# VH-VL binders against o97563: the designs that were tried, part 5

Target 1, 195 residues: o97563
Amino acid sequence: CSCAPAHPQQHVCHSALAIRAKISSEKVVPASTDPADPQKMIRYEIKQIKMFKGFEKVNDIQYIYTPFDSSLCGVKLEANSQKRYLLTGQILSDGKVFVHLCNYIEPWENLSFLQRESLNHHYHLNCGCQITTCYAVPCTISAPNECLWTDWLLERKLYGYQAQHYVCMKHVDGSCSWYQGRLPLRKEFVDIIQP

## First folded at step 1 (VH-VL)

Design s9 (framework fv_solitomab_arm2)
Fold by ESMFold2-Fast, scan of step 1:
Structure s9 (fold): chain C 195 residues (1-195), chain A 120 residues (1-120), chain B 106 residues (1-106)
Amino acid sequence: as target 1 above (195 residues)
Amino acid sequence: DVQLVQSGAEVKKPGASVKVSCKASGYTFTSYYMHWVRQAPGQGLEWIGYINPSGGSTNYADSVKGRFTITTDKSTSTAYMELSSLRSEDTATYYCAKTRGYFSTAFDIWGQGTTVTVSS
Amino acid sequence: DIVLTQSPATLSLSPGERATLSCRASQSVSYMNWYQQKPGKAPKRWIYDASNRATGVPARFSGSGSGTDYSLTINSLEAEDAATYYCQQYDSYPLTFGGGTKVEIK
């Protein structure tokens, strides 16, 4: 299973659903009604605590679905624990909520306060911005609505300091830049895009 | 390195049958659905059908049902499509394409295409 | 069958301009993809699940939409973007493609 890297803001912008939930139970179910199809999926029963995105399509979610095998991007969630998860995912044509390894899935305790706040206020308002991952130098903006994501370049991490503490925010002139919610991004990060 | 390599171009007469191969490498062949898509010269893309290599189950578009058959050979990691009772309207480039995972909703890797020309 | 209607059929623009390609479905779909195809080549996965860029796709490309209305936007068009772009639904079988939008560079 391979996933294109995506910033938490991109996950929220591109998912149909974002919720905080506990996992109550799990059950292996058939993937389809086709009797010749041997593929399975896991159905997790959840206790939904809060919804951040998805209000227009669903109000209460009882179950989420994921592929059985990790090679098919199936995700394993801890049932019957105190663990709360941030779950992002898609809503299938029949109304089922589908979650896989390439979605943004994090124990709630691993999220920074700024990420938790951004789930409520900032991420969805700034989906007009483009976040571009920097893998090597030089790394330069190609459009004014672009924010350069440098966690991999600087920390060799998918989710480093920038992902945890900044949102790519759109200005009135249509340009975008990194912000800590209340503060503009400092010059140090702007200058890192060059050797 | 994941790739799909298709057999070479075919020229057939109306009424004949053609069999096109798609050899997979770089991944576990039985873990992903294999689809076939065709494109007539200068026209758009048309989905023809799929096979699940694990169980052999197939699904075909109504436009080709009764004339198309998709099969696999797991020992060689190869998928095949066979089109019978060929007509000039079947002239097209035929592509095989796979999904990334069971519930993947897009074709991540495509074969290079096989041109099938039906001429009298 | 779900019918996908793409517009315009052909879009001719200069480098640096913004291009917006439309794809409308005959019924609501949850999964819409876009493929880039250059003459004589196989299609390449470009955007999947409405808005996710495939690996290697430049940041100037973005996908958006939900329900019946989807779009592919190229923020600042470059010469190498000249191609035909096809939308494709993966909501139900048979899988269907739009008729394509040919992007030409003046």
Scores: ipSAE 0.000, ipTM 0.432, lowest interface PAE 17.8, mean pLDDT 84

Design u1 (framework fv_umesolerbart)
Fold by ESMFold2-Fast, scan of step 1:
Structure u1 (fold): chain C 195 residues (1-195), chain A 121 residues (1-121), chain B 107 residues (1-107)
Amino acid sequence: as target 1 above (195 residues)
Amino acid sequence: EVQLVESGGDLVQPGGSLRLSCAASGFTFSSYSMNWVRQAPGKGLEWVSFISSSGSTIYYADSVKGRFTISRDNAKKSLYLQMTSLRAEDTAVYYCAKDTWGDYEGYFDYWGQGTLVTVSS
Amino acid sequence: EIVMTQSPATLSVSPGERATLSCRASQSVSSNLAWYQQKPGQAPRRLIYGASTRATGIPARFSGSGSGTEFTLTISSLQSEDFAIYYCQQYNNWPLTFGGGTKVEIK
């Protein structure tokens, strides 16, 4: 299993669900009610702490499902611990909440203050912005609603300083730019994306 | 300093109604889930009801479901418990309790001093 | 609902002695277990959460341990202000449930 890089904002925008939860238990279950289906899933019983996205589709979540096999992008979560996770995922046609390795899954304690705040309202309000990963220089915007993501280029990390401390925010004129939560924006990002 | 101040406790006849209030100060009320916990005279603690920070998710103990309604007003920084069809077994001190880190933690860092509800003929 | 059982109901100890209080859950609650102290006429006060994490301002003589269904609260050298009723609470499943309490009194 391999996953394309995606910014935390993109994960929230492209997922049906985003929650903070603890994992209470795990159980191996059939992938469907069809007795002819040989595939298995892991069902995690969760203690839902907070929902950030998904209110219109589900009003309570007791279980989440992930493929059993790692080759099918199955995710392994630590049950029976104090560990809190940020989980993003999809809601399947039968109502099951599905998470896999390519979703945004992080221990809650690893999230910055801005990321925690952005989960409440900034990320999903700015889903009209386009985030583009920079792999090499030169790297310039190709559309006014575009923010350039440079963590791979500068830090060789999926989630570096920019992902942790900036939100790609839409302005009144329809353009987008990186926002730290305080004006003015940091000079280093302006200097990288604009001469 | 975090403070929770309950009010509204009174003597009520069986079948009556009463509204409890909890006034919060010293923290961002709109960011935290709130709970009501009660304690009958000489008895232990019993959880009554939960409301999420936004007010969108509500849970009740089976003993009060259909009779009690929890609500909140974030602009007024107040939590409420509307009690109807009161029974003798509802006699207790009612505590307002604050969730520890935000929504759905389910254990409490601050409690009010409580307000006594007595249901008696 | 998950039933929480505390034992003993009453524990008589002298100042300076060690007190050990037990809490059992009818089903696994992982480490989602809190302990509260309550003195007569007062609201409960949080002591421990996550089965073993002491709340800010709680003296080191208080310690919690356990996971799953069996938990203990230990007070290593009882002070006069520690005579109170202690409650355990699970926050793993709705509805939230408390134990019946253990009264720690002077011998």
Scores: ipSAE 0.000, ipTM 0.465, lowest interface PAE 13.2, mean pLDDT 84

Design u10 (framework fv_umesolerbart)
Fold by ESMFold2-Fast, scan of step 1:
Structure u10 (fold): chain C 195 residues (1-195), chain A 120 residues (1-120), chain B 107 residues (1-107)
Amino acid sequence: as target 1 above (195 residues)
Amino acid sequence: EVQLVESGGDLVQPGGSLRLSCAASGFTFSDYEMNWVRQAPGKGLEWVSFISSSGSYIYYADSVKGRFTISRDNAKKSLYLQMTSLRAEDTAVYYCARGTDLYEYGMDVWGQGTLVTVSS
Amino acid sequence: EIVMTQSPATLSVSPGERATLSCRASQSVSSYLAWYQQKPGQAPRRLIYDASTRATGIPARFSGSGSGTEFTLTISSLQSEDFAIYYCQQYNDWPPTFGGGTKVEIK
């Protein structure tokens, strides 16, 4: 399984659903009603704690579904524990909530204060901004609504300091720029992004 | 030997102003979120205000919005609460309390409190 | 805001006995609940967070349980130093809110 890089803001903007939940149980289920289809899914029973996105499409979520095989981007979640997860995903045509490895899935304790606040207030308001991943220098903006994402370049991480402490915010003129979180930035990072 | 020490509590008349301070020692102050929590005589605890470790995020209880201002000076390792337009119902012991994040772990270190009395 | 209701207001128990304190939320707070102990003239001290996790240095006789809207703090084999007022606090939603407290006193 291979996943295109996406900033937490992009995951929230592009997902149908974003929730905080605990996992109560797991069960292997058939992927379809066709007896000839050997594909399986894992169905997780969840205890939904809070919904950040999707309330207009679903009221209650009791189950989420993921492919059984890791090669099909199946996710393994810890059931019957006190661990809380942030889960993003899609709602399938039959109403099932579908989550896979390439969605934004994190233990809640791994999220920064800004990320938690942004799930409620900032991310959905700023989906008009474009976040572009920088892999090498030079890396320059190509449009006014663009924010350059440098975690891979500076830290060799998908989710580094910038993903945890910045949101790409849209201004009234339609341009976008990074908004700083709780902590001061390293000099190299500020010089690239637009201090 | 992690410690928070409040000061500034006094008797003030209704409509008056007062500034409370909280001095931190024994830990890296700039790494922690801070709170003010108050307790009226014979009553329970009431959260008043929150400030993030950098000072970028600030929240207030509805009862004090527009009248109280929380601030911090990380170089001085100090937390402040500027109170204006004080009312009799603001009479309370004011505690400063350290939190890592109010969304998860509560407040783990508390000062001994400073008494504010608003009376004519 | 979420209203936290604690019961009973006062609990009279003898040393060595078990004390059970209840905390109810007006809407679900999941497991984002802490318990504090306050002795006369002292600041509150955190005992439990995330409904059931003991804070560092807190004796095993203190245990928390519950989720959603119903929470319990249990003090097994009560010691003389445990006579105090206990507060629950939710931190699921802003603003964080406290219960009215339960006073545990000697019988």
Scores: ipSAE 0.006, ipTM 0.472, lowest interface PAE 9.4, mean pLDDT 84

Design u11 (framework fv_umesolerbart)
Fold by ESMFold2-Fast, scan of step 1:
Structure u11 (fold): chain C 195 residues (1-195), chain A 118 residues (1-118), chain B 107 residues (1-107)
Amino acid sequence: as target 1 above (195 residues)
Amino acid sequence: EVQLVESGGDLVQPGGSLRLSCAASGFTFSDYEMNWVRQAPGKGLEWVSFISSSGSYIYYADSVKGRFTISRDNAKKSLYLQMTSLRAEDTAVYYCAREWDSGLYDYWGQGTLVTVSS
Amino acid sequence: EIVMTQSPATLSVSPGERATLSCRASQSVSSYLAWYQQKPGQAPRRLIYDASTRATGIPARFSGSGSGTEFTLTISSLQSEDFAIYYCQQYNDWPPTFGGGTKVEIK
């Protein structure tokens, strides 16, 4: 299983749902009604605590589904625990909620204050912004609604300081820039023109 | 065994400055997020400021933003609150509080009284 | 921000009686609600978190219940040491916010 890099904001913007939940139980189930199909899935019974995205398609989710094997991008969640998870995922045509390794899935306690705030107030409103991953210098914006994501370049981490502490926010004029809580960012920090 | 001891509270005139300190003991200070929470006389508790375990991430209540600065020294196991441009409405007992989980406090100091009055 | 409202402001009860304290949130905080006890001249002490989970070392006579916007703290057999002000706090949304407190007075 291989996943394209995506900022937490992109995960929320491109997922059909985002919720906070505890995992009550797990069960291995067939992937299809065809008895010859050997593919398996894990069905997790959840206790949904809060929904951040998905209100128009689902309400009060009882189960989520993921592939059984990690090579098929299956995720392992801790059942029968007080552990809380942020889950992002897709809603299938039959109404089933599907999550996999390439979604943004994190223990809730691992999220920063800004990430928790952004799930409630910022990410959804700023999906018009483009976040572009910088892999090398030079790295420059190509459009005014673009924010450059430099965690890989500067820290060699998929989710470094910038992913945890900044949101790409849209201004009234349609341009976007990084926002750290309520402090404006210097453009030099996010525009890699002079390494 | 966990202890938080605040100091620095005083009577100060409007527009004045004051620095509060919180000395931590009985736990690994550098592993915990810390907060300042205040309580005006006869009122409830109000969150003032947050600082992450490393000191890299800081937030303030709207009422104090631009006037107060939170900081920490993990080597000295101390938390600080630098207050400037003090107003009468800043009169309160100021507590330092340790986070057990996100936004949840388990230990508080005894508080230090700041009175802003002419 | 989420506004937390506690009632009653003052509750007078005799030792051994049951005390019930209420806390209401202006919008849902799910189960992310804590209760703290503050005695005169002392720091607040955490009693309950996640609406109903008792903190380590807290006597069994303290119990919490509720979810969403309505929460209750119950002291089943009030002791003289339970004279205090009790605060509820939500930690679902930023910033964390507290109620105005309920003062429990022992007759």
Scores: ipSAE 0.006, ipTM 0.479, lowest interface PAE 11.2, mean pLDDT 84

Design u2 (framework fv_umesolerbart)
Fold by ESMFold2-Fast, scan of step 1:
Structure u2 (fold): chain C 195 residues (1-195), chain A 121 residues (1-121), chain B 107 residues (1-107)
Amino acid sequence: as target 1 above (195 residues)
Amino acid sequence: EVQLVESGGDLVQPGGSLRLSCAASGFTFSSYSMNWVRQAPGKGLEWVSFISSSGSTIYYADSVKGRFTISRDNAKKSLYLQMTSLRAEDTAVYYCARHEYGDYVGWFDPWGQGTLVTVSS
Amino acid sequence: EIVMTQSPATLSVSPGERATLSCRASQSVSSNLAWYQQKPGQAPRRLIYGASTRATGIPARFSGSGSGTEFTLTISSLQSEDFAIYYCQQYNNWPLTFGGGTKVEIK
């Protein structure tokens, strides 16, 4: 299994839910109620700590599901631990919450202060912004609501400083730009788009 | 001390499956991207697979794509390689290795001691 | 994908002599090149990264040079513990690729 690069904000915007949870237990279960289907899933019992997205579709999530076979992008989560995870995922047609390796899944301790705050206040409200990955220079804005993601150019990293410490924020006029809270915007983020 | 320890290598028949593990200690495992590298007996090094620190970016060598699956459990400080449809040419010592700097740019340090996988009938 | 070619395949030298190992990339890898040493039965050991930066604990007799497509590892005064196989590796493009190795053996 392979995954396309996506910014944390894009993961939250494109997922049906985002939660903070601990994993209580795991169990292997059939993938469907069809007895002819031999495919299996892992069902994780969770203790939901907080929901950031998904209120309109689900409440009080008890289980999440992931493919059993690791070749099908199954996720391995630590059960019976004090470890807290940020989990993003989809809601299947039968109501199951589905999580796989290409979703945004991080130990909560690995999230920056801005990322934790953005899960509550910024990511969901700014899904109208477009985040575009820069792979080479020149890299230029193609629309006013676009933020250029330069971690690949500057750090050769999926989640570099920009992903950890900036949110692509929409302004009143509909345009978007990177926001870092009280800290100044780094000049290298703005200068790379022009000669 | 910083170390990586592989396990799971075994003798397997062609078409079989095997799961390799790599246990990390002495460093913050969740902050580093990880790789699997293999070496056939008497041959050189071949990169097999990469996984980013969060687990969201994964790359495979063409020779194993569709048959091998890399995964990680940051809470357990472990890296995994699930191998299916094994072939004689998959016979090798499998090493796990850490990127010392960042997720994408960097060299490999440390390396584990390796675990031998033999595919033979 | 980038093909890494090492030459010679085998280099025979006497202790105290200079050894020069070459590594060529099929296209530019900038300075994103590392050198590793491997002794029989052991995992590879990192020697050089960034084409020319010596890793911590690596003796000063090891030096790397080059950029783009042509790279060299030099061992200025070869000691008995330096007889090993040496691999270059590019980390500029995916997939990551290694050279075929150069075996440094005693004359």
Scores: ipSAE 0.000, ipTM 0.414, lowest interface PAE 22.4, mean pLDDT 82

Design u3 (framework fv_umesolerbart)
Fold by ESMFold2-Fast, scan of step 1:
Structure u3 (fold): chain C 195 residues (1-195), chain A 121 residues (1-121), chain B 107 residues (1-107)
Amino acid sequence: as target 1 above (195 residues)
Amino acid sequence: EVQLVESGGDLVQPGGSLRLSCAASGFTFSSYSMNWVRQAPGKGLEWVSFISSSGSTIYYADSVKGRFTISRDNAKKSLYLQMTSLRAEDTAVYYCARLEDSSSWYPFDYWGQGTLVTVSS
Amino acid sequence: EIVMTQSPATLSVSPGERATLSCRASQSVSSNLAWYQQKPGQAPRRLIYGASTRATGIPARFSGSGSGTEFTLTISSLQSEDFAIYYCQQYNNWPLTFGGGTKVEIK
């Protein structure tokens, strides 16, 4: 499967939910109730720690679903572990939470303090901003609400310095620009106030 | 032909209990999320409860939370609403309604004809 | 919860005339809005979903428009079978909420 590059802010803005969770167990299940359909999915039972987005559509989530095959963008998560994940995904018409490889899925420990802060306070308020990936020069804004994402151009990385340390923030006049954030708190202190 | 048929509506005293049923036919019941929606006499529609296709995700309106329990039996192709601690304000026609079979949240493509619950002394 | 407000409460029109029904949400519901028709003694029937997509079998004279907080249902040339109560419903947020309804009656 192939994924288009997307900034963490875009993942949060374009997903129906964003949660922090542990994975309790896994089970292979049929993709549909049609007995002729050979497609399988993996159903993960989760222990939801915190919801950052989606509380207006769902409450506590017990299960998430992902395609079985990696060619269909199935994701493999570590079950029966103390590892905490940030998971983004969609809510299907039948209420199932669907997660795939092209969603933003990260061990919680890998997130910067700004990313953790932005999940609580910045990303959801700034979804009116457009983040555009720069692949080559020249790269210039085409609209006032646009932030140029240069990690691919400058570092050849999906998540470089800019993705880890900046938020595309909307101003009172409707324009957007990169915001570096406030002075960071100690990691353990941040974890107390931002579960 | 998709059909939803409600039953169980009755006259009950305040504080009483009642169980409503909805029998589904003409489609693969286990593939659809189901809802209960009610309508008080001469009034508008009010959403009551949601249950996902597997039964694992359930939501309630605040007005019924803690008093009503939604459930389903996919083998019997039936949806249920167990009502307890009934109040006069629960008097309504209760409809079961199906969410469209889609990757998006398109609501209520088919409704039953409703069953009347009257709560009075 | 999101409050849905419909106006007018009653609309008196003659057959062949255009009817325009309004629905307002207390906060943005994007395009996640549906319209239903209910005739006396009958269950509601879905007319429109996604703010503007007509449900299967619904005549072309019914059209929906709008996004965010302001939505409109238009019936371009009222037929006798169109006299009914119409409800809007948002499905963007839990709990799901309906408008109070607009009764379209014969003038």
Scores: ipSAE 0.000, ipTM 0.433, lowest interface PAE 20.7, mean pLDDT 83

Design u4 (framework fv_umesolerbart)
Fold by ESMFold2-Fast, scan of step 1:
Structure u4 (fold): chain C 195 residues (1-195), chain A 122 residues (1-122), chain B 107 residues (1-107)
Amino acid sequence: as target 1 above (195 residues)
Amino acid sequence: EVQLVESGGDLVQPGGSLRLSCAASGFTFSSYSMNWVRQAPGKGLEWVSFISSSGSTIYYADSVKGRFTISRDNAKKSLYLQMTSLRAEDTAVYYCARGLDYWEGSYAMDVWGQGTLVTVSS
Amino acid sequence: EIVMTQSPATLSVSPGERATLSCRASQSVSSNLAWYQQKPGQAPRRLIYGASTRATGIPARFSGSGSGTEFTLTISSLQSEDFAIYYCQQYNNWPLTFGGGTKVEIK
């Protein structure tokens, strides 16, 4: 299973839901009601602590589903523990909540203060901004609503300094840029995108 | 002072070629995206082409795609538009205009040259 | 491409009066809209960007409003130097597109 790098903001914007939850139990279940279908899924029973996105579609989520096989991007979550997870995912046609390895799935303790705050106040509201991953230089803005994401290029990390400490925020002029309170965009980011 | 100066406009036969230049001064040229915008006599503004600060990202209006080539030389602080297969409807004043400043967010075209006239006539 | 439609094509007003110019986009452009002023024989001059932000040095009598598909440029208490052609431009999507212009002339 291979996943293209995607910023937390992109995950929240492209997912049907985003929640914080504990995993109570797990069970292997059939992927469909057709008994001839050999595919399996893991069904996790969750305790939903908070919902950040999805209010219009679901109120209280009891189960989430993921493929059994890691080659099909199945995710393994630690059940029957105190660990809290941030989970993003989709809602299937039959109402099941579906998550996989390429979704934004992270132990809550691993999230920065800005990421936790952005789940409540920033990410969902700034989905009009386009975040473009930089894989090589040169990497330059191609539209006013674009923020260039350089964590993969500079750190070979899915969530490096930029993802942890900046949000791509839409300004009153309709343009987007990286923002974190009083801190301007770091010089390293500017140096990468300029000739 | 911040300034853009176009040159190269001339009278050309249909099917001909012409190269326009735009010289920048008074600012860090390599930090800004650039645009070409044209205006036919007595008509409105029409966007022609865009080039990013590094030169790696380029866009064209459908009317000129395949015939015009935008380029820049950051060391010489110059923008170019190579025009081929010219048509009568390409007759216009061509402006170069400064666009994006990534760091400070200047996005609409804030600095314009005085324009250079291209006339395509048989 | 996003088509920008300006109305009216010509607006006749007297000095000291308010002028209101409209610009409509065929699809949402959020607030990624700019307004330019052009006088005969001159290059365009940027007045407004982000639908409502005045460019540096632009007098307070110029104001922009709107979002999505409907935008307005208002010139309060028109001065003699304000008689010109005004263009709106979207920079939300490629290709960039301009409106057809509104000529503001003396009544």
Scores: ipSAE 0.000, ipTM 0.425, lowest interface PAE 20.6, mean pLDDT 83

Design u5 (framework fv_umesolerbart)
Fold by ESMFold2-Fast, scan of step 1:
Structure u5 (fold): chain C 195 residues (1-195), chain A 119 residues (1-119), chain B 107 residues (1-107)
Amino acid sequence: as target 1 above (195 residues)
Amino acid sequence: EVQLVESGGDLVQPGGSLRLSCAASGFTFSSYSMNWVRQAPGKGLEWVSFISSSGSTIYYADSVKGRFTISRDNAKKSLYLQMTSLRAEDTAVYYCARQDEYWGYFDYWGQGTLVTVSS
Amino acid sequence: EIVMTQSPATLSVSPGERATLSCRASQSVSSNLAWYQQKPGQAPRRLIYGASTRATGIPARFSGSGSGTEFTLTISSLQSEDFAIYYCQQYNNWPLTFGGGTKVEIK
């Protein structure tokens, strides 16, 4: 399984759905009704805690589906635990929610303060910004609404410091630049990150 | 301490309009989804409307859809319910309720404000 | 929508006795069920969430159980302050729905 690199902001902008959920159970199911088709899927029963995106299309997500095999980009989630996940994915034509390894799937505890804040307030408002991955030098801005993503170039990582601590934000004049959510100094912001 | 204080309840004629407010204090208002829940005199609880923490996602009960509008002002730490085309069946105490961040249940409620629709 | 049915509508018990309240969902709500207590003239207050987790400050005599479609709230040794109306609520599916309530009154 290989995935095109995408910043967390791009994942939210390009996914049909973004939710925080716990996994209640798992079940191996056939990928199709054709008995000759050997392909399998895993169906996870979820407890939806919060939805960040997808309200217009779905409200009562009970199950999510992923390929069985890792070679087909199947994702393995921990069931029957208190672990909370951020899940992004697509809504198929039959209404099924489909997730795979190339989606943004992360234990909630691993998300930075800025990422948690951005899921509620920043990512969806700034989908008009273009995030461009830099793989080699030179890497230069080609449009005013562009932010250059350098985690691969500088850290050899898909999700480095920039992905975790910056959001590409649109300004009043239509241009975009990286915004770093610094540790807030007010008591009210501490309450956000430690509920 | 977490506090939610509703206001704006009044006696209104059928077909009239009314705006309810809920003032929040003691927590980071902008981090929580908010709801309106109502209770007719002597009857049970009925969910009315939901608004996400950012205000971008809104849901309504079928009984009020098209007549009520939920909104919030995070800078003022306030939740609103604009009610139009009021009916006798809308007579109820209206509660502002905070939705727990990790669970979908209501962890804190206001004291309620009474709306009476009568001629 | 998911219909929540509570039974009995009224339960008459003496102080110190055990009360068991039932809540049934028309379809599975997993463990996404909460219980609230409401006293006359007051707003509801949280008791239990996740079917069985007591909210902070709620006495140990209150316990919840169940999953799927059948749920119970048990008050093991009723105190005078426990006489109230109790509501169950599912938060598994939109729209959010409440049961009709069970009034626990003094015998």
Scores: ipSAE 0.000, ipTM 0.440, lowest interface PAE 18.7, mean pLDDT 84

